# Ledger of designs, part 22: VHH binders against Type II restriction enzyme HgiCI (hgiCIR)

Target 1, 345 residues: Type II restriction enzyme HgiCI (hgiCIR), of Herpetosiphon aurantiacus (Herpetosiphon giganteus) (p25258)
Amino acid sequence: MNYQRSFEDLEFNAIKWWPQELSATVAEASVLPILISSQDLFISILKLSGTHPEQIFDVINAAQISANLFLKHLVVLADYGGEMIKRLGKEFQEIFPRMDSTLEYYMNYTFKGEQYTYIFKKLPIKGLDNSKLAIDGKAIIEIKPLSDLYRDMIMILLYGSTTEQFNLAGLEKCEIGTILGKNEIIYTYITQKYLYVSRITNGANTNSLGQIAQTYVCDILSKYLPNDYSVTRNGKILLSDLNSQDSTKTSFDILVEFADKKVGIEVSFQVTTNSTIERKAGQARDRQNRMHAHYYWIAYVIDGAGNFERSGAVRAICRYSDCTVAYSESEIAVLAAFIQEKFNA
Below, E stands for the ipSAE of ESMFold2; O stands for the ipSAE of OpenDDE; V2 stands for 0.75 times the mean of E and O plus 0.25 times the DockQ between their complexes.

## First folded at step 10 (VHH; framework vhh_3k1k_2)

Design t01 (from s01 with S53R; at its last look DockQ between E and O 0.01; V2 from the best seeds 0.00; counts 0 for: pae E 20.9 > 2, placed apart)
Fold by OpenDDE, look of step 10:
Formats: structure tokens, sequence, C-alpha cells
Structure t01 (fold): chain B 345 residues (1-345), chain A 122 residues (1-122)
């Protein structure tokens, strides 16, 4: 079996997005991958929603996006955090007026220069927060229909900045409705804001996501490898320098050992910084050579849409890898077969 | 056959009230924005009020804000215009219009009624 794969072969077997079985775990750790995966759809929805103020709901329904996920996108873009949502809920009756005749709360807003009135259907409610809206943690992966509550929240997030109450509860941040249907600016606007959010969120959760990715691979390897093989995360191997008599401990995401044989495994799935994947690519040749000098082997588990956008780095890794597989159980099983073949030789 | 039929127009005194109705038939009423327009003698037709398909959003021309209320009953395929505190300036033929996309231009509407005369005079 040929364990060295080209970029094209690797991509062909790639899943590019988090496995379904990890969706909840990943969501709990970070909502960022979910937002990234649905970003294009979200952008498309905004582009198609510029003809009238409620067209957004038709497009949401047509796109079959979960209402809570759509709302999460709006919240993130508006930088309308959980505290603001709570505040909005608590102060709702003070912020928005009521109709004298029906006692319904309403919002006067502007769309394309014309004044509209929106009558709230569900708000105010007690206990409005991220949890209630299912836009936090693992709840974000739950499919939610476009209920009256979500409609109310979406309208606020779209048009809040155009209301007379714009200076209350951070509504000045709620301006996404002003760019609906403006295709030339939507992409740039969203991309810039998402990059900002991504940096904030990714900085905090990158390590956690990495651990999740490694753990998944370890678990599957343990399933397919003999029980007497040692599988450890963040293992280190003492390797001699090729140019000196000095030895240095080299770290691997996963280390598999049996007797005097060792396989070091690098796992890269999540959207990493360009510097990280480039560094790995730059070090790949040297690492392979050092491992080979000790009669050890090096393997890579590489996947993720972001990684495949960096084709040069991935190609370099493929070239200087003894075994390269994608991020699926079937692919990791191939890696297990590679390890067993080497250990039994 | 598609039909919009306005009713409720009358002669009233300043300060009076009227309720206009527009009965729709021949098309899926719930899928359309409904709007009221009016045309005074010698003037161009102007929009007065609009209501979204869902009924969640509505809009008014500035001169009628606070006085007029648009509403819809999808079960009866009817849109209404409650007109309070009527003024002589409100004298016009009032038209009901249906538009699928919620556009503002009068030439983009799918269907129009024949109109009903509202006259406000002392």
Amino acid sequence: as target 1 above (345 residues)
Amino acid sequence: QVQLVESGGALVQPGGSLRLSCAASGFTFSSYWMRWYRQAPGKEREWVAGISRSGGSFTYEDSVKGRFTISRDDARNTVYLQMNSLKPEDTAVYYCAAERWGLYSSDTYDYWGQGTQVTVSS
C-alpha cells in the first residue's frame, strides 16, 4: 500500500469540516468553526435580502439555515455580546414603546430611507440571554425554526441603529440591515469583521480545538492498533542532531511506540495561522531526516478547508511524510495499518 | 380572475373617521405586500400605507402617521385602512394595490383596485 500521498490524493479523501460526531464537542469549545462553515451561506442570505425589510425571513427559510445560527452570525457581526442581550431583555420595556390600542411593543425603524414600524410578536420575555436564544455553546448546533422570538431579535439586530432608541442597550451596533442587498460592500464588511472576531475567538480556543483534534485521532488509533502499542499525546522523542553530537527532545502531537520502534504523528485540522502551517512545512524535511536517522517514522493527519487553501505547505508536508492521511476514521485506519506494517517488519 | 375591490369611501366632515376595505380574490393574498394609494384631483398618485406579507411590519406616509392604520386579515383576503382625524387634504380616490416583493414604485405592483372616493369637507 502506498502511504505517501499527493496533495490531490489527500484532498480527495479529505472531509474539510469537523466530523459530525465532534460537532457538539467543538461547538462547546468554540463556535468559530461553525460560523466559518456557514459564513458563505450567511453572506448569500444578506445579499439576497435587500428589496424589502422582511425579505430576510423568506431568504432564511429558503436557505434552510437554522434560525439560531443565523442570529448568532448577526450577533457576532454586530459585536452584540451576551451582556447586551441580557440588558436588552431586562430593559426592553423601557427601550421600546407600546401601542396604546393593542399594548403591543413596537419598533420604528428605517429601511432604504423609508420609515417602518415593526410590531414585536414575542418580546419582551423574561430571561433573555444567549442560552434562551440557543446561540451559545453546543446549543448552536441545534436546529431551530424561525420562531417569533428569532424574528423579533433579527429585526432588532438588523435595524436597531436606525431607531430613535439607538443609544440604548447598544442598539447603535445593530446596523446590518443598512447593507442588505448591497453586494459590493457586504462581502468586505463581513470579512473584515469576521477576521476580527476570528482572531479574538481563535486566540482563546486554538489550543482547545487542537486538543480535540488530537484526542479524536488518538482514540481511533487506539481502536485499530494492538493494545500493547503505546499511544500518547504530546509525546517527545530524543533525536540526535544531524550536524552535531547533541540530542534534542522533539515533540509530536501523537507518539506511537512499541519496543524500540516509534512513529511520530502531526495532526493539523483546524484553521491554523499561516505561520503555523508554514512552519510545519518548513520543518518537515529536517524532522523526517532526523526520525529516519534513528529508524523512526513520521506521519501526518492533515485536513480542514483552511489547510487545503495553503497548497504549497501541504504539498511540502506530503513530500516529507512517510504516511499522510485525511481526518476520517477510515483514513486514520490507514495510518494504523502503516504503523503496524512498520512495527511488524 | 384577479380582483381587488375597494369599499368604504364616503363623504365625511373634518375630524371624522372612515374605514376602507379592500377585498382580494384570484391570487394568493398572503404572499403579497398590500398598500394603499391615493390620488387627488390634478395630483399624482401617492402612496399612503403599506403592510408586509406577515403583517409584522407596516409603513405610512408622513402626513398620515398617527391618524391612519393599515391592517390585514388573511383569512378574509382583506386589507383595511382605518382613517381617523380626517382632513380636507385627505380627499382623494383611494386605491388598493398588491405587490409580491414589497417594492415602492407604483409601476411595479402586480394588481390594482378600481378605487374608492373619500371626500372630507365641511
Scores: ipSAE 0.214, ipTM 0.658, lowest interface PAE 1.3, mean pLDDT 87
Fold by ESMFold2, look of step 10:
Structure t01 (fold): chain B 345 residues (1-345), chain A 122 residues (1-122)
Amino acid sequence: as target 1 above (345 residues)
Amino acid sequence: QVQLVESGGALVQPGGSLRLSCAASGFTFSSYWMRWYRQAPGKEREWVAGISRSGGSFTYEDSVKGRFTISRDDARNTVYLQMNSLKPEDTAVYYCAAERWGLYSSDTYDYWGQGTQVTVSS
């Protein structure tokens, strides 16, 4: 079998997005992947919601998007973060007027030049924060219906900037309602705002996502490989420098060993671009040469929508590897077959 | 507050060379991918070249491969485009852009410069 895939074959077999069984673990490390994978749906909802101020709720229900995930998109797009949400909750009664007769709070807002009144259904509540809204960590993958709390929060994020209280609790940022249904303006607005994604994802950790990716590969390899094969995360091999008589410990994301035979495996799953794929591509030729000098092999597990936007780097990796696979279980089983073929030959 | 300023555009004859510069301010330059785009009269803006945050990887549009070289100098917050063997088809306004994350399923977030005119004519 020819394990040295072309870029086109590798991309054809790619899953592009994190496997669903890892959704909770990935979301705990970063919400960015689920935001990216649901972005087109979010944009479609904004485009279809321009007729009436509350039309968006019908569109959200029809789209089958979780209310908490939709709210997270609004929070990111508006740059209305957790500190502002906490402030909104603490100051709610001072921000919004209350009807004397019903004790209900309300918001007077504007949509397409006309004045409307929204009566809050659940707010105020004690302790309003990201946790209560299930918009951080692994809670983001929970399927939340459009509860009264989510309706209230969505209305504030859409229309807060059009209220008389716009200068309180960051409500001037809550302007997304003004672009509903305006396709060309939506694209411009999103382009301008997505440069701030890192401000919302301060807790994101690329090393944690890398460890999740490595563990997934190790688990699948262990399923398909004999129990007497050693599978080590972040394994080190003592390799000779081709330009000197010295030896250096060289790290691989995964090291598979049996007797004196070794396969070093590099792993990259990136839904956005970063320096990892470029670094691995730059190292590929040297690493392959040094492994081959010891009669060892090198393989790569490459996937993620961001990596495939860098065709030059991925082609270089495919060129200088003994086996290249994507992230599905069936693809990692191909890697396992490669390893067994080399160890048994 | 973010500013990208292109310079170096000129009139040149076919076969000539130019070096474009893009000076950046108002953001952490070393954290961004830098890209060059161009827009010919009456046409949509098209990607030309890109360079990674570390400067260790770069890509080129097919029609400029082997003729154009992108580079960056993080100490001067500047990205360059060396253009050799210029053709009349290279006539365009050239823009630099900065992108932190390669979000592929939506419009790419960019800081854009004002552009610099390159004209290749006999």
Scores: ipSAE 0.000, ipTM 0.101, lowest interface PAE 20.9, mean pLDDT 81
ESMFold2 (binder alone), look of step 10: mean pLDDT 80; pTM 0.818

Design t02 (from s02 with S53H; at its last look DockQ between E and O 0.73; V2 from the best seeds 0.00; counts 0 for: pae E 9.9 > 2)
Fold by OpenDDE, look of step 10:
Structure t02 (fold): chain B 345 residues (1-345), chain A 122 residues (1-122)
Amino acid sequence: as target 1 above (345 residues)
Amino acid sequence: QVQLVESGGALVQPGGSLRLSCAASGFTFSSYWMRWYRQAPGKEREWVAGISHSGGSYTYEDSVKGRFTISRDDARNTVYLQMNSLKPEDTAVYYCAAERWGLYSSGTYDYWGQGTQVTVSS
């Protein structure tokens, strides 16, 4: 089997997009960048919405921000997590009163010292959660119009803390409406709250896209390789410098070891920066030479539409790799075969 | 030409009811917050009730809560004030006002009606 592949051969076997089984995980990881990129717009909307309690809806429409994305910002800012949203949904009828005449639920709230009543248009609904609101996973990238449901939720997130029910379902956290139009405090308020939530989220989901990609490859390799082979992420090998008597520890995304034999594997599915794949390409020749000097081997798992747009870099990697495969299970199985062949030789 | 025309004002006895109407023309009615104000003799003009452009939110002065109801019909470009359980203290000229919603709202009313007289007397 030919393990050294050309760019064309590699691309032919490439999946170019995240596997379906990773789509949810990748989507979750991608939420934060979306929030960051739209943060300034979100802030601007808040700044322009301080005159009337429902002015924010007109501003949202004018800004052409997706309703679910805007709601996500509010949820994050209020630290109003998915559990609270579910609770709100389940306990909605217990939390908010109902008009006798129209049977509509309503919320009494305060804006700029004046009391208002908001009549809910869509709530209550069954199964209220992040998914239904399209504020999680892949759904966050979907464009959603400002529906009655979103309006209802937005009103709660803005003014819940001013209601008599503030002590229920975490509504005390829903105070964003109190800072609308207050330009001097909005930025500071948002920055502080956002950082706090970001830290929590990062602590819970520390998996970078790179880590996700590596883990996937490791899992598949482990499936196809003998159990006595060691498969580790972020492994290091002590390699001598070709030009000096000095040895340096060289890191690999994945390290496979058996006895005195080693295969270093680099994984690149999606390029976050142009510099990463270029760097790997630039270092490929030297890394291969150093590995060979120790009778070790180097392999690459390369895929992703972005990487294939950088044909020069990928070609270089292909040239200076003992085995290059795409990101599919079948391709990773080929890599496993390569490893076994080398280790059994 | 922008117009707000109030109607429905009358002389009524204490405990009586009136329904005021304000017909709007010459502007996009559905994009405006609508309010009712009143001015009694020798007193300052005070707000009575308000309703958002969508009709989703409304507000009342404390003295009229439970007695007055504001509503709007965008198809007819009309805002209403149902006044029940009227008191002598409700005697005033009632004015309709429109305030623009959106990005450029300054918090000032853009348009005012001429008012309609409500008199509550035994």
Scores: ipSAE 0.479, ipTM 0.813, lowest interface PAE 0.6, mean pLDDT 88
Fold by ESMFold2, look of step 10:
Structure t02 (fold): chain B 345 residues (1-345), chain A 122 residues (1-122)
Amino acid sequence: as target 1 above (345 residues)
Amino acid sequence: QVQLVESGGALVQPGGSLRLSCAASGFTFSSYWMRWYRQAPGKEREWVAGISHSGGSYTYEDSVKGRFTISRDDARNTVYLQMNSLKPEDTAVYYCAAERWGLYSSGTYDYWGQGTQVTVSS
């Protein structure tokens, strides 16, 4: 088998996005991957919804996007977080006026210079929060229909900034309705806002996603490798420094051992671009040389849409590795075959 | 065969009230925005009021706010315009219009009624 892949071969075999069987686990650690993978659909819905203020509901239904996922896109884009949603719910009756004749609450809003009145159908409710809207954690992958509650929330997030009450409960942030159907503005606005909020929300959860990625690889390797092979996460090997007489412990994301034979494996699955793959690429030649000096091997599991946007780093890794595979079960089985070939030789 | 049929136009005294109806047939009424327009002699046609397909949003032209009320009854496939405190300036032919709500809507009106005459005169 040809285990030293080119960048082009590796990218061709890449899945780019998290496997479906991991979607709930990934969503519990971070909602960002599902937001990025559904972003083009979200943008398309906004582009098609510019003729009438409630047109967006028919477009949402036709697109078959889950209502909670669509709402989460609006919440993230507006930076209208859980504290503001709780405040909106707690203060709803003080924010929005009530019709004298019907006692229903309403919102006067503007769409393309024309004033409208929206009658709330479900709000107010007690205890409005992210949980009731199913927009955080693994709840985000649940399929939710476009209920009256979601309709009310979407109308607020789209048009709240155009109301007379815009300075209450953060409603000035609720401005997406003003760009519906304006194609050039939508593209620029969405990508700028997602880049900004992505960096704010991403930092705390990248280590959790890394551990999920490592565990998946370990589980598959254990399935395809003989039982007497040792597969450990975050393994360390004593390696000689090529420029000194000392030995140091060198960490690998996964270490596979049998008798005196070892393969160190690095894993990177990134749907957003970050500098981790650049650091691994910068170290790849030295790490391979150190492993080869001990008659050990080094391999990489590289995938994720963000990693492949750093083509120079990925090419360097492919060049200075003994085996490079993507992040599918069939690709990790190729890694297992490489290990068996080297350990049985 | 699609039809919009307005009714209820009459001669009324200033300060009076009148209710216009627009009965729809031949299309899925609940998928359409319904609007009222009017055209006085020598003037351009102007929008008066609109109501969304769900009934959740509605609009009024500034001069009729507080005096006119738009509503819809999806069970009867009918849109109404309740006109109170009528003024001579409200004299016009009133038209019902339907605009499809959904994908690729361009803001064009798909169907128009024939109009009903409202005359406010002493």
Scores: ipSAE 0.006, ipTM 0.442, lowest interface PAE 9.9, mean pLDDT 83
ESMFold2 (binder alone), look of step 10: mean pLDDT 80; pTM 0.808

Design t03 (at its last look DockQ between E and O 0.35; V2 from the best seeds 0.00; counts 0 for: pae E 10.1 > 2)
Fold by OpenDDE, look of step 10:
Structure t03 (fold): chain B 345 residues (1-345), chain A 121 residues (1-121)
Amino acid sequence: as target 1 above (345 residues)
Amino acid sequence: QVQLVESGGALVQPGGSLRLSCAASGFTFSSYWMRWYRQAPGKEREWVAGISSSGGSFTYEDSVKGRFTISRDDARNTVYLQMNSLKPEDTAVYYCAAERWGLYSSDYDYWGQGTQVTVSS
C-alpha cells in the first residue's frame, strides 16, 4: 500500500469539517471565549443583586446581558451540566410541589435568612435541555430576552440549594443566590470556580480545539493498534542533530512506540492564528531526516478546509511524510496499518 | 402625584375573611415590590406580606402564613391582601407600601394612609 499521498489524493479523502461526533465538544470549546469576555459583567451583576431575591432580574435588564448568556454563566459556575438540566426537566413534577388552588408549581426558598415562595411561570416544559435554553454551541451568541423560562431557571440555579428538595436533581449545587451582594465572597467563589475556565482558555486544558483534534486521533489509533503498542499524546523523542553531535528532544502530537520502533505523528485539522501548518511544513524535511537517521518514521494527519487553502504548506508536508492521511476513522485506520507494517517488519 | 390608597378594612368576627386592596398611581407600579404592613395600638409597625415586582416571589410573616395571600394586578396598579381565618390579634391598621429595591429596606418609597381592620366577637 502506498502511504505517501499527493495533495490531491489527501484532499479527496478529506472531511474538511469537524466530525459529527466531535460537534458538541467543539461547540462547547467555542463558548469559552464568550464566557470569559463577559465574566466581569456577570460578576458585577451578582454583586449588585443582594438586596432582594429577584433584584437580579432588574440588574440583568439594566446590564443588557443576554438572558441565555447569563444563565450559561450560572450553569457553569454551579457546575450544573446539560445532563443535570435534562434530569431537572424530566423529574420536575416530582421535585417541586403544586399549589392546591391554582395547580401552579412552586419553590420554597431562603434568601438572607427569610423564606420565600416562587411560583414557576413557565416550568415544567417538555424537552428541557441546553438546546431549549439556547445555552449550547453557537446558540449562546443569540440574544435572548429575559423570558419566564429564563426567570424560572435562574431562580432554581440561585436558590435550589436552600429548598427542601436540595438533595434532588443536583439542586445542592444551586447555591449562587446565597452569595449575592457579598462582594468579597463572590470574588473568591468565582475565582476558584473559574480557574478551570481560565485554564481551558489559556490552552492548558484538553478542551482546546487542537487538543480535541489530537485526542480524537489518539483514541482511534488505540482502537486499531495492538494493545502492547504505546500511544501517547505530546510525546518526545531524543533526536541527534544531523549537523552536530548534539541531541535535542523533539515533540510530536502523538507518539506510537513498540520495542525500539517509533512513529511520530503530527495532527493538524484547523489552521490556527499561529500558522501552525506553515511551521510544520517548514520543519517537515528536517524532522523526517532526523527521524530516518534513527530508523524512526513520521506521519501526518491533515484535514480541515482552512488547511487545504494553504496548498503549499500541505504539499510540503505530503512530500516529507512517510504516511499522510485525512481526519476520518477510515483514514486513521490506514495510518494504523502503516504503523503495524513498519513495526512488524 | 404619587398615591397609595388602601381599602377593604372592616369589622369582622373571628374566623371571618377580608380582602384588602391598595390602588397605586403616579409611579411605575410594575417596577416596585409591594408590601403590606400593620400597626396595632401601642405596637410597632410590622410587615405582614410582600410580593416581588414580577409577582413571582412571595413572603409572609410567620403568624399569617397559610391564612393571608398577597397578590398583584399590574394592569390595575393594585395589590391585594386576602385575609382568611382572621383572629383578634390581627386587629390593626393595615398599610400598603411600595419599594423598588427590597422587601426589608428601612426606607420605603411610598406609603398609603392605611385601612382599619378590626376582628372582634
Scores: ipSAE 0.638, ipTM 0.870, lowest interface PAE 0.5, mean pLDDT 89
Fold by ESMFold2, look of step 10:
Structure t03 (fold): chain B 345 residues (1-345), chain A 121 residues (1-121)
Amino acid sequence: as target 1 above (345 residues)
Amino acid sequence: QVQLVESGGALVQPGGSLRLSCAASGFTFSSYWMRWYRQAPGKEREWVAGISSSGGSFTYEDSVKGRFTISRDDARNTVYLQMNSLKPEDTAVYYCAAERWGLYSSDYDYWGQGTQVTVSS
């Protein structure tokens, strides 16, 4: 069976986005994948909401996006994090004026050159934070309707920069309302903002997502391989350096062993683009040659929408790989078949 | 059949008050922004006040701010304009309008027939 795939065959079998059964686990480690996978819907909602200041609520409901997920998009874009949300809650009564006649709090804001007054429906409340808004961790995948609290928060994050109170509680960051309906500005702003956020947050979250990816592959390999095969995360092999007489311990994301036979496996699942796949591609030829010199094999599990934006790197990996598969159970079963074929030969 | 029917226009002395009503039928009132416009004799129609479909946002033309109050009662499908401290410059035919915006193809505007407000000593 031909285990060396072309780029086109690999992409045809790719799932591009994290499997649904991992949604809660992935969200606990990072909310970025669900934000990126819902980005086009978010952009469409902003494009359709440019004629009236509260039109966006009708569009959110029609799109059936979860209210907490929509709010999280705004929180990320405004860089209006959990400490600012807590500060907003604690200082709410000092920030926003109250109507004498009803004692309700309100916000004077600007939309398309006209001034409006919004009356808060639920705020202020005690203990406003990310957890109460369900925008942290696995709570982000829960389906939340567009409640009065979410309406109030969305209005603040859209229009806060246009208020007289813009210099309080970080409200100057709350500017998305000023670009509603401006198609070219929206697309460029949103996609550049998420690319920037992806680059600065990858360091903290990349190890956790990488461990999730490796564990999934290990679990499936253990399901399809004989029990006496050793499947190890972050396994090391002592390999000769082809350009010197020295040998070094070479690390693989997953190492499968039985007796003297070994397969080293590299795993990369990236929904956003970064340079990690380029590093793996640059190493691929040398790593394959060193493994072959010991009669070992090398394989790759490559998937994620971001990785396939790096077509040159993925082509190089396919070329210098004994087996290349995408990131689904059926694809990892193909990898298991490859391993068994080589170990039984 | 869509209808907007204004009422409450009258002759009043300067400094007086009036309350205009606009009763709506034939459409989903809670989905629409409601606005008041006015047209003085020999002049173009001008915007006066607006209230969002939720009732949570409202806006006023500068010359009426603090004197006029717009409100809505979704249970009765009615929008109101409370007009206080009336001036001769407020003399006009007042029109109610309904606007909808959203993901539907294009919003429809509906207009009433108007009610006459005359402020004269």
Scores: ipSAE 0.006, ipTM 0.414, lowest interface PAE 10.1, mean pLDDT 83
ESMFold2 (binder alone), look of step 10: mean pLDDT 81; pTM 0.817

Design t04 (from n04 with I58F S103L; at its last look DockQ between E and O 0.64; V2 from the best seeds 0.00; counts 0 for: pae E 7.9 > 2, grease 24.3 > 24.2)
Fold by ESMFold2, look of step 10:
Structure t04 (fold): chain B 345 residues (1-345), chain A 122 residues (1-122)
Amino acid sequence: as target 1 above (345 residues)
Amino acid sequence: QVQLVESGGALVQPGGSLRLSCAASGFTFSSYWMRWYRQAPGKEREWVAGISSSGGSFTYEDSVKGRFTISRDDARNTVYLQMNSLKPEDTAVYYCARVTWDLSGTYYTDYWGQGTQVTVSS
């Protein structure tokens, strides 16, 4: 069986996005993957919503996107985080005027040169925060209909910068309504904003996602390998320096052992830009040589839309590995078959 | 078949109030923005007020702002114009209209009612 894959074969077998059974676990660790995977739908909604000021609600309903997920996209793009949402709720009655005749609060906003008045249907409420909007943690995968609260929040995040009160509660950031239907700039604007957010949040969330990726691989390997094989996370082995008698402990994301036989496994699942794949690529030749000097093997589990943007790094990994697989159960079963073949040879 | 039928026009004294109604049929009323226009004798028809399909957003011509209120009742397929503090200058035939938007973001009226007469005189 050909375990040394080309880049093209590896990408063909790739799932690119986190498996659905991990969606809650991944969302609890970081919301960024679900935002990136739904980005094209979000962009399409913005492109189709430039005809009139409330068209976006009809398009949201037609797209059947969950209201909380759509709102989270706006929150991220506006950089209108949870502290600003709490401030908006606390200061709401001081920010927005109230109609004397109905006691309803309203917002005067502008769309394509015309001034409009929007009457809030649900706001103000006590204790407005990310939790009440279901835009934090695992709540983001819950399906929420387009309620009056979500309509009010969306109107604020779309048009807040066009109000007279723009300098209060961060409303100057709420500008997405000004680009609706401007197809020539929407894609660039949205992707540049997500690139900025990815850079400032990547470090901490990457560690948690890495642990999730390793655990999934370990669990599947344990299903397919004999129960007397040892499968450990972050395993270390003594490897000699190729030109000396000294040995040092070398770490692998996953270490599989049986008797004196070992396979070191590196795992990378990245939906966004990350330096991990470049580091693994730079180490690949040396690590393979050192493993082979001990009659051990090295394998890689490589997937994620972001990793495949790094074609040079992935090609180097494929070249200097004994087995390279993508991140599906069927692909990890191929890795298990490789391990069994080498351990029984 | 699209129908817009205005009612409620009357003779009223300056400073008085009047409520116009526009009953809509033959289309999905909740999907459309609605507007009121008026036309005084010898003048062009002018826009007065508009309301979004959801009823959440509205606009007014400057001369009626603060005196007129547009609203809609989707259960009755009806749009209203509450007219307060009426002036002789408000004398006109009032028309309701259905608004449509092309893909370029330009709005226009694609259907008109027959109108209802409002006369403000001492």
Scores: ipSAE 0.012, ipTM 0.572, lowest interface PAE 7.9, mean pLDDT 85
Fold by OpenDDE, look of step 10:
Structure t04 (fold): chain B 345 residues (1-345), chain A 122 residues (1-122)
Amino acid sequence: as target 1 above (345 residues)
Amino acid sequence: QVQLVESGGALVQPGGSLRLSCAASGFTFSSYWMRWYRQAPGKEREWVAGISSSGGSFTYEDSVKGRFTISRDDARNTVYLQMNSLKPEDTAVYYCARVTWDLSGTYYTDYWGQGTQVTVSS
């Protein structure tokens, strides 16, 4: 089997887009960069919203931030997860009272020491969750206007802790309204809580897109390789410098080892803004030579529409690789076959 | 020119009800918070009720909670004060006011109506 592939051969077998089984994971991971990029705007909105209890809506409109994105920030900041939102929806009629005259649900809350009543415009609704609010996955990138539903949710997230019902449905966490206009504490408050919540929310998927890509490859390799082979992410090999008597530790995305034999694997699915693939291409020749000097092998898993737009870099990698495969399970199986062939020789 | 015109003030018996209206003109009514104030003889003017520009939030002075209801109709540029279970202590001139905020975040009234007299007496 020819393990050295041309650019054309590689592209022919490429999937170019994330596998369907990873689509949800990737979507979740993609929320974090969006939150980070919009964080300063979010903070600014909070700083400008301390005059009256509904000023936040005027500022949101002026800032032209998407309502769902703004709500996502509040949810994250309040550590008010999807489960809490669902619970809020299910128990809404039990949590909040209704006006006798109009039968509208309402919330008594406090802003700057003064008591207010908010009349809900859309809540309660059936099936309240992250999806319905468009604050999950790819939906977060959709532009949503400041609807009555978003206004209702925003008010709860801001002032829920000041209500008599604060002990219900986690409303005690909804205290963001208490820091509006307090510029000296808002930044610190937000940064601290974001770090905490991001760890929790991402705890299951804290993996950068790169890590997701690597993990997938690692899992598939483990499936096809013998159990006595060691498969590790972010492995390091001590390699001698070809031009010096010094040895340096060289990192690989994945390292496969058995006895004294080693295969270093580089995984690249998408081109990052830092041109990671260009760097890898620039280092490919030297890395292969160093590996070969130790009787080790180097392989690449290369895919993604963005990477194939960098044809020069991918061609260079193909040239200085012992085995180059695309990002499908069948292609990774080919890589596994390569590894086994080398280890059994 | 900004104008606020109150109406609906009358003499009523204790326990009675009255609805005040304030017709606004000369500005974008839907963009402003509105408040009702009252001034009894020999007393300072005090706020009674407030409503947000959206109509989503409102606030009441403690003595009128449960008895008074503030509402607004933006299509008619009108703010209302429904007063139920009226007491002699509610006797005052009632004023409609447009509310704004200064740079420090303190609310203030920039325009007042002429007021309407509410008298609660047996």
Scores: ipSAE 0.554, ipTM 0.845, lowest interface PAE 0.6, mean pLDDT 89
ESMFold2 (binder alone), look of step 10: mean pLDDT 84; pTM 0.836

